# Ledger of designs, part 78: VHH binders against q9y6x5

Target 1, 379 residues: q9y6x5
Amino acid sequence: LPPKLLLVSFDGFRADYLKNYEFPHLQNFIKEGVLVEHVKNVFITKTFPNHYSIVTGLYEESHGIVANSMYDAVTKKHFSDSNDKDPFWWNEAVPIWVTNQLQENRSSAAAMWPGTDVPIHDTISSYFMNYNSSVSFEERLNNITMWLNNSNPPVTFATLYWEEPDASGHKYGPEDKENMSRVLKKIDDLIGDLVQRLKMLGLWENLNVIITSDHGMTQCSQDRLINLDSCIDHSYYTLIDLSPVAAILPKINRTEVYNKLKNCSPHMNVYLKEDIPNRFYYQHNDRIQPIILVADEGWTIVLNESSQKLGDHGYDNSLPSMHPFLAAHGPAFHKGYKHSTINIVDIYPMMCHILGLKPHPNNGTFGHTKCLLVDQWCI

## First folded at step 24 (VHH)

Design un9
Fold by OpenDDE, fold request of step 25:
Structure un9 (fold): chain B 379 residues (1-379), chain A 121 residues (1-121)
Amino acid sequence: as target 1 above (379 residues)
Amino acid sequence: EVQLVESGGGVVQPGRSLRLSCAASGFTFSRYAMHWVRQAPGKGLEWIGNIYEDDETYYNPSLKSLVTISRDDSTNTLYLQMNSLRAEDTAIYYCARHIWGEARTHKFDYWGKGTLVTVSS
């Protein structure tokens, strides 16, 4: 039988949560598998971009999902969570579930992973759930496991997405020990449910499972606000994205807009598109706007209003607070092995290897994950 | 203070049309994308559609043929035109202000109190 892989994402699970909170179920999962303590994600450190990077192995400039909110000036199309089903936005890359279905007589399944409910390159996940936040983890898990067990052609790749602890991180802030402890306990319980379900169905020993996240969370405060309206009139630009990385579409001369914004705050870097630091790999896409504003960690860009969020993400991807973790279990993985760091784009070639797929050109390095795999040499 | 106030709801017979309004105040309306959402009894929130500052509109595919969203920036008003109403369209309808950069959760930063639409024969 072909190898099977389940990719699970708990949105906004900051890597250091593992050090600061107790996760008996997750720790047991790790004990029997592998852990990557820090995963360096892609810039910007937002949900849609990073989830797509996981499954494509590409930087955001390459796969084209450059933010949760996007605008294409040529077609005048808008992208957001509510209107994310146009293949136009996704077709600049080939996600692994499409590869899985096209290269082999196999099926893919998805429970609300970004992009899985969209026909990408005229291929949609064989099985998928439309996004609905009201659907329980249990129901998502039930569907995924049913598909993994009873599908023909067999489901060999599946994704499962869950909104926590991101939602709570935004609400409470990552530094709220009381509330976040409760939230993270629930997450660990869900992991327990997942493992139990897999065992009950006889999948545990043969299924490769990756548990990861797309980004972390940093503490925000009402004392750390950057008000754009104090620097520039709203009539001079269109806002495409706001915080912590603002995307600015000038309505007047770009240089004039830049000059009005460049000294807006000592806690915000302002870049013309061509001057965006190379390390971000966030330049070579038309969907990146002419000017971007990057707030310092913990600072929030606002429009003459306060912010109710106590936590946020999207900041510099070199910040530890933005980094998620990766844990994995299954026949492909070692037991009891811990690794320090990988890049989030490295997950894609690893998954391709596990599934026996030929990867599309990507920015990942398979060598970074070899030590996690039983069939590879580790130096 | 940001305020959104929906109006135009009521009891209507199946097959009829209804136009809802959302009056916005306390912010520069013209620079924000706006959304309509609804919640039927015992069900979760359903996204209906949105309109951006450049008047581009997007709709839930299941509702696209039955709804039209428009805006009047001069009066800070958002509209939802609904045609051929069905019993299943019974819900509280909300207008909501777009929040940039959010995904899955916290899609909107401000909501109205909603207006009830009841479709019954």
Scores: ipSAE 0.904, ipTM 0.956, lowest interface PAE 0.5, mean pLDDT 96
Fold by ESMFold2, fold request of step 25:
Structure un9 (fold): chain B 379 residues (1-379), chain A 121 residues (1-121)
Amino acid sequence: as target 1 above (379 residues)
Amino acid sequence: EVQLVESGGGVVQPGRSLRLSCAASGFTFSRYAMHWVRQAPGKGLEWIGNIYEDDETYYNPSLKSLVTISRDDSTNTLYLQMNSLRAEDTAIYYCARHIWGEARTHKFDYWGKGTLVTVSS
């Protein structure tokens, strides 16, 4: 039987939710598989960039999806959630579903993972759903399991994306125990449904399943606003992205814009592109703007307006609040093993190993994930 | 204080053209991308397209040849030109303000109340 892998993301699932809330179904999944307690994601800690890092093994500067909002000055192209399907943005890397389905006698399936409805290098996932937030988890799961069972050539790699708990984390904040308990219980029920469906269809014993996320969530407040309009006239720059990492394209001399911003708030770091800390791996792409503003954890950059978000992400990737988890179960994985941390870019070479694929050049380290795998000497 | 007010709706015969307007106030209109969205009776929301601060436009691929979005920053007004109208274009049409850095969740922070377009012969 060829190796098969299902990659599942629950958006915005902060790693310590596992310790602070109850997950009977997810905990049973973990008990019979592996857990990585913290996954160190990539900067900026946003949805599109981190989902693409998982499937390419690349830092954002290397795969080109550097934010949820981007602008290219040469082509004058814009990227946003509403306008995310131009292959131009995605073509700086090759995601695993493309590599997988180009192998002899293999196909890939996708339910809503960012980029899977885009023809990247003229190749779109063999089976996919166009993104539509109104499609239920049950329908996404039904399509994925049908494709896993009934496709020729067989589906050997599948992805499934769900928007929670990110949406609720923004709305309520991660510290709202009552609302987040209700939200996370619903997610645990969905995980239970996933496992039950795989068992009923005869897939559970021979399918490798990874359940992970792209980032966490931190608490925000109306008491922690940085009003950008108080320190710079809006006519001096074009705003490409706002919070918590603002992307600033100067309209006047770059040094003048920098000088107007550098003392705007003690709760915000202002970087010229060449001065962005090396540990971010966030410098060597034309889509990274000449000036970025990085708010401190829990601070929100605003344009002379209040914020309705009580939770946010996108901050420094060294912050534990920004880190997701990873759990996995299947024939490739040990049972009952817990691992402290990996880098999110390490997931890609591990998945390539499980599937028998030659990875493209990437930033991951296979050795970081060896202890999760039954066929590897852990050291 | 942010306000968006659509106008120009009404009953229109199939095959004709119609131009909708959205008057904006309470914010610096010229720095925001703006969107048009519609909802047909008994159906979900359908994104039509947007226009950025630099007048670059993007459209729902299914509607791209049928609509044109423009803006006039001197009057804080967003426009939707619709051509060759069909019965299925009957909907409430909304303008909405762009929000930076969102993905897969709540796309817009402010909406107008909408203007009804009925395509009927």
Scores: ipSAE 0.817, ipTM 0.922, lowest interface PAE 0.8, mean pLDDT 94
Fold by OpenDDE, fold request of step 25:
Structure un9 (fold): chain B 379 residues (1-379), chain A 121 residues (1-121)
Amino acid sequence: as target 1 above (379 residues)
Amino acid sequence: EVQLVESGGGVVQPGRSLRLSCAASGFTFSRYAMHWVRQAPGKGLEWIGNIYEDDETYYNPSLKSLVTISRDDSTNTLYLQMNSLRAEDTAIYYCARHIWGEARTHKFDYWGKGTLVTVSS
């Protein structure tokens, strides 16, 4: 029988939460499997881009999901969470569930993972749920496990997405120990439910399970604001994305807009598209706007009438506060092994290996994950 | 202070049309995308559609044929035209201001108090 893999994402689960809070269920999961303590994600450190990087192994400039909010100047199309179902945005890459499903005697399933409710390259997941935040984790889990257990062709790759602790991180800030303790306990309980469900169905010993996240969370404050309206009039540009990485579409000469913004704040770097640092791998896509603003960690770019958040993400991907973790369990993985760091794009070639799929060209390095796998030599 | 005030709701018969309005104040209306959402009794929030600052519109596929969203920046007003109303369209309708860069949660930062639309024979 072909190997099976379940990929689970808890949105906005910062890596150091594992050190600062108690996770009895997750720790048990890790004890019987593997842990990568830090996963360096892709720039910008946002939900849609990083989730797509996990399943494509590509930098954002390559897979084309370069932000949660995008604009294409040629077609004049907009992308956001409310309008994310146009294949136009997703077709610059081939996600792993499509690759898997195109194989004989295999199918894919998804519970609300970004892009899974969209026909990409004319292929949509055999089983999927349309995104609905009102649907409980239990219902999502029930559907995923039903598909893993009873589908024909068999589901060999499945994804499960959950919105916490990201939503709460935004609301309370990651430094709110009281509220975040409550939130993270609930997440651990959900992991317990997941494990219990898999055991009850007889899937636990044969199913490979990866639990990971797309990004972390940093503490924001009303004392660390960058007011864009103080630097430039709104009539001179269109705002495509705001904080902590603002995407600026000039309505006047780009140089003039740049000059108005370049000294806006000592806590914000302003880049022309061609001057974006190479280490971000965030330059070679038409969907990246002519000017981007990058706020320092913990600083928020605001407008005069903006709302406030106590936590945010999207900052420099080298910051530890932006890094998630990866835990895994199953026949493909060692037991009781901990690894320091991988890149988020490394997950894709690893998953392809586990599933016996030929990977598309990608930016990941399979060698970075060899120590996690029982069939590989650890260097 | 940012304010959104919906109006135009009421009791209507099936098959009729209704136009809702949302009056915006306290912010530069013209640079924000705006959304319509609704909540039916016993159901969760349902996204209806949005309109961007450049007047591009997007709709829930389930409602696309029945609704039209428009805006008047000179009067800071958002509109929702609904046609061929059904009993299932009974809900409180809200206008909401777009927030940049969010995904899955916190799609909107400000909401109105809503206006009730009841479709009954």
Scores: ipSAE 0.900, ipTM 0.954, lowest interface PAE 0.5, mean pLDDT 96

Design un9
Fold by ESMFold2, look of step 24:
Structure un9 (fold): chain B 379 residues (1-379), chain A 121 residues (1-121)
Amino acid sequence: as target 1 above (379 residues)
Amino acid sequence: EVQLVESGGGVVQPGRSLRLSCAASGFTFSRYAMHWVRQAPGKGLEWIGNIYEDDETYYNPSLKSLVTISRDDSTNTLYLQMNSLRAEDTAIYYCARHIWGEARTHKFDYWGKGTLVTVSS
């Protein structure tokens, strides 16, 4: 009987929300399982890149989803959330659901995890929902649990994605205690519903469940704007992505564009591609543009307009405000164990171990997660 | 002040064609990708397609053969050509401005008020 794993993401769930808000259902989940208090995610700290890093174990430069907005000058292809279905963008890596369902007597199911409705290497998740933000968490959960219970070959790996607290974090900002408390209470109730549904279906004791997120959220302000149009004429470049990491494709001499930008704001670092700090692992992919601009925490790059964002993410991955958490429960995991930190790329080899899959080459370190697992000697 | 104003809606018979316009003002239209979205009565929002500043277009696969999006940067106008209209195409049609780097929700920062298209015999 192969082990089963459900991977759940609540988008934009900042690690310190656990300390600053009440989560009775999530805390009970943790008490009977494991917690990693901080997950160090990958740069840039955006949704598509980090969700793909979780399921591939790769840095963004290695899996090719380097941002939520991308452009390929050779093919003239654009990537955005609205037009994310071209396998061209996704084919530089093999996500775990593809590897899983190609095994004998296995299938994979997905409720809206980024990439699961794309035929990556001509392979789409065995059961999936096309992305639609109007579909309730209850409907997503009902589909996932029905597939876990009723599929042949059996679903051994499933994913479930939810847009909160990211959407509300952008709208209100993480420091809006009143609104974020209401939002986070709703999320805790959804976690309670998840656990109760799994118990009612007889899955709870034999299904491994990971609850995690892709990134955190930081407070923004109209007092912290970087007006790019004040520094450079828009005709000198093509804008591929804007904030907080701008991706700049020069239309004129690259050095001239760099020189106009390098002193634009003391709250923004400007990098030629070859000068991007090595700790970002964000250099060796053609989709990374020749110049990137990295705003300081809480600063917003704008085009001579006010910002509508009260919260944002995408900043330096060393910032605690960008870090999510990971919690897990199931037969593979210890009970009542807490761990301080792992890298987000470490989740993939751990999941491969749990599922009995041979991992593809990746950037994760299995040893970083050994202490979470019952079958490993933690030293 | 960013403004988007749709026009060209109305009552049209099945099988006919219709061209919608979106007049843009208050921003440099030529540097933005633009989208069309619709909402049928009692239903959620349905993305129709977009056009980037370099005229590259992407469409909802279910609508791809029925619609064409174009733009005229000299008049700051976005267009939606709809052909072979069906009763299920009855909806409010919105134009929307692209926002870079967002995923899942909050895809657009500015919307028009919409224009109603009713397909009936």
Scores: ipSAE 0.825, ipTM 0.923, lowest interface PAE 0.7, mean pLDDT 94
Fold by OpenDDE, look of step 24:
Structure un9 (fold): chain B 379 residues (1-379), chain A 121 residues (1-121)
Amino acid sequence: as target 1 above (379 residues)
Amino acid sequence: EVQLVESGGGVVQPGRSLRLSCAASGFTFSRYAMHWVRQAPGKGLEWIGNIYEDDETYYNPSLKSLVTISRDDSTNTLYLQMNSLRAEDTAIYYCARHIWGEARTHKFDYWGKGTLVTVSS
């Protein structure tokens, strides 16, 4: 039988939640599979960029989804969660579901993973759900598993996306133990439901399943705000993205805008595009604005207003609070193996290997995941 | 304080047109993108469309032919023109202020109280 892979994302699942909370279902999943304790994600540490990095193996500058909010100055187009269905934004890369879908006797399925309800390179998954936050996890799971089980050509790659614990992390902050315990318990229960469903359908033993996330969450506070309006008049620039990484499009001379912002806060670094640190791999794309502002961990950039969020993400990708985890189970994976860290872009070549797909050029390193796989030599 | 107030709703016959307004106050309206959303009875929230600071507009593909969004920054007003109304367009219509950088959740930071549109013969 051709290998099958289900990729599951719980948005905003910080890696250290596994150490600080109980996850009986997830731990059982891990016990019978593998765990990567920390996954270094890509900068900026936001939902759309990182989810696309997982399925392309590319840094944000390469795949072109450089933020949740983007602007292209040439075409005058805007990108946001509400208007994300223009292939223009996604076509700078080829996600794995497209590669898979174009193979003979294979099809792809998707339940609300970013970019899956958009034809990319004129290809869309044979089975997909339009994004709708009102659709339950159960319904998403039922559709995905039905497609995995009964489709012709067979679904060999599927994605499943869920909005928690990100939404709750924003609302309560990651340090709210009471509320986050409740939220994370629900997540664990959903994992239990997933496993149970797969077992009931006879898919569990033959299906490779990856459970991961795109980013973590850090605690924010009303006492840690950076007010841009105190530093520069709003008429001098257009805001393309705000916090914790602001994207600035100057309406006046760039240097003047930069000079007004460079000393705005000791808790914010201001970069001209050409001066963005190389380690971010966040420079070589026209969709990156001329000036970016990067707030320190836990600081929020605002426009003369308060912030209602008690948690946020998008910060430096070297921060542990921004890191997700990866767990996996199935015939391709070892049992009871734990690994310390990988890069999020490493997931793509691994998935391609599992599925027998030729990977597109990518930034991942297959060698980083060899120890997770039963068919590979682990040095 | 940020405030959004929708108006223009009411009972209208099928095939008719209706223009909704959203009056914004308490913030610099011209620097924010704005959205229209609606909620039909027994259904979830449906995104209608948005308009950015530079007047670029985006629409729900299912509604694109039936709606037009515009704004007047001089009066801090957002508009939703709806044409050829159908029974299924019956809903509470909300205007909402855009929040940058969010995905899937927390797309808007402020909402109006909504205005009811009832399409009935």
Scores: ipSAE 0.856, ipTM 0.933, lowest interface PAE 0.6, mean pLDDT 96
Fold by ESMFold2, fold request of step 25:
Structure un9 (fold): chain B 379 residues (1-379), chain A 121 residues (1-121)
Amino acid sequence: as target 1 above (379 residues)
Amino acid sequence: EVQLVESGGGVVQPGRSLRLSCAASGFTFSRYAMHWVRQAPGKGLEWIGNIYEDDETYYNPSLKSLVTISRDDSTNTLYLQMNSLRAEDTAIYYCARHIWGEARTHKFDYWGKGTLVTVSS
C-alpha cells in the first residue's frame, strides 16, 4: 500500500495556545505522535504565502505568493482572496499535490487549502472543493475521508484547511481569554471529531496526519496606530498592501517617497527593496514592491482611521507570537516525541520523504525533521 | 464616518435589467477597491465581483456574463449593472469596502445595509 498523508491547517493557531489553553483531544493526538513546539514561518507571516511555503518548501520570494495582496505592474493584474484563481500568481512553484498526482497510480484531494482550486501548471488537485467559507468542517472532513477511501487511482495526499482560530484571533485578540477559550475548545472538539472519523473508517492506523498552522497572532490596540496619511500624501504612491507590512509602489521618485516615510514612526521600519534584511529572504521577486513598511509587533498601519481588528499577524517572522506549531501522528512518526523547532519550509521535504516523492528544489532541510520519523537516525 | 448606501433595488420582471448604486462617504473612495456581494433568501453570502481603484474588475465566474461593475470617483459612487435577470437573482445586494492583505475571513471592513432586488413575473 503506498503511504498516505493528510495535511491539516487550522489558520492562525499560535504555538503558545497549546500551553495556555486546554486541548484534551489535541494532547491525546500528540501523546501518540510527535509535537514541534514552534514552527518558524516565513516573512511576511500571512496566510496565502505561508500555506504555499508549507507545500512548496520555498521562501515567498521563490514561490511568488509574496502577500495576500499583490499587484503586477506589467500585466495590471491584482491578487486578493476574492480573485486568487489566476494561475499566473501560482506558477512560480510546484506544490506537493501536483507532484504527487503526477506519479503513476496516485491522486490528490483538497478541502480548501489555498491554491488547491487553481490549475497550477495546468494541473488542479484531482479532487477538490472550491473555496467556500460557509462549508462546515464536518463536510470538509467527510469529503476528504470519502476521497481517501473510495478513489481510483487512490488518494495518497490530502489537505484540509479551516479558518479558525485566525478569524476569532483577529476579532477578539489572542489575549481575550474568555472568547479565545470558547473558540479553542471548539477547535479541539473538531480535532477529536477528525480522529474519531478516521478511526471509524479504518484509516487511523495507516494514514499519516499532520496538524499544523501557517502563523500565530499578536494583540493589537487603538493605542498602537501608525497613521500613514500623517507622513505622506496618498497621491505620491499606490498602496498594494497595508498592515502590518505595507507594500508601496511610488508614483514619484522612490527616494523622495522613502524620505517622506523614513521617520514616520519609531514603531515602523521602512525598507527600500534592496535594503530588506537578508534574514527575511524577501527581496528577489518582481511582486515585492520597491518600498515596504514593517510595523513593530502589535502596531497597525492605518489611513487616518481607527482599526476594527484586535489581533493581527504578518509581522517579522522572528517573533514567537507569529509562530505556529506542528503535531503529527501515523506510521511514519515516532510516538511521544517532542521537538523544539523547525522551519516551516522543512515540512515540504519531510512530506516528500513520507510519500516517496522527489522534492523539487526548495529551501527546506530534511535533516531538521529526521528526529520526527521512525525510519531515520536521530543524531 | 465611513458610510456605504445602496439604492436602486425593487421588483423587476425576469429578463429585464437593473442598475444598483452605492454612495460612499467618509473616506477617500478613489483609493479603495470596492465589492458587490449578495444574499439570496435562506442562502449564504455570494461574492459578485469587485473593481480596483485603477478600474480593473474581477467577477464571480458564474455571474461574469450577467453583471458589470463600474465606478465614478467624481461622485464617489459604485455601480452594479445586472442584465437578463432571473428569479434566482432575487437577493439583498450589498456593497463592501476592500481590506488590503486579508485572506479567507474578515475581507471587508465596511458594508452597506443592502438593497433588495426581487425578480418576479
Scores: ipSAE 0.799, ipTM 0.914, lowest interface PAE 0.9, mean pLDDT 94

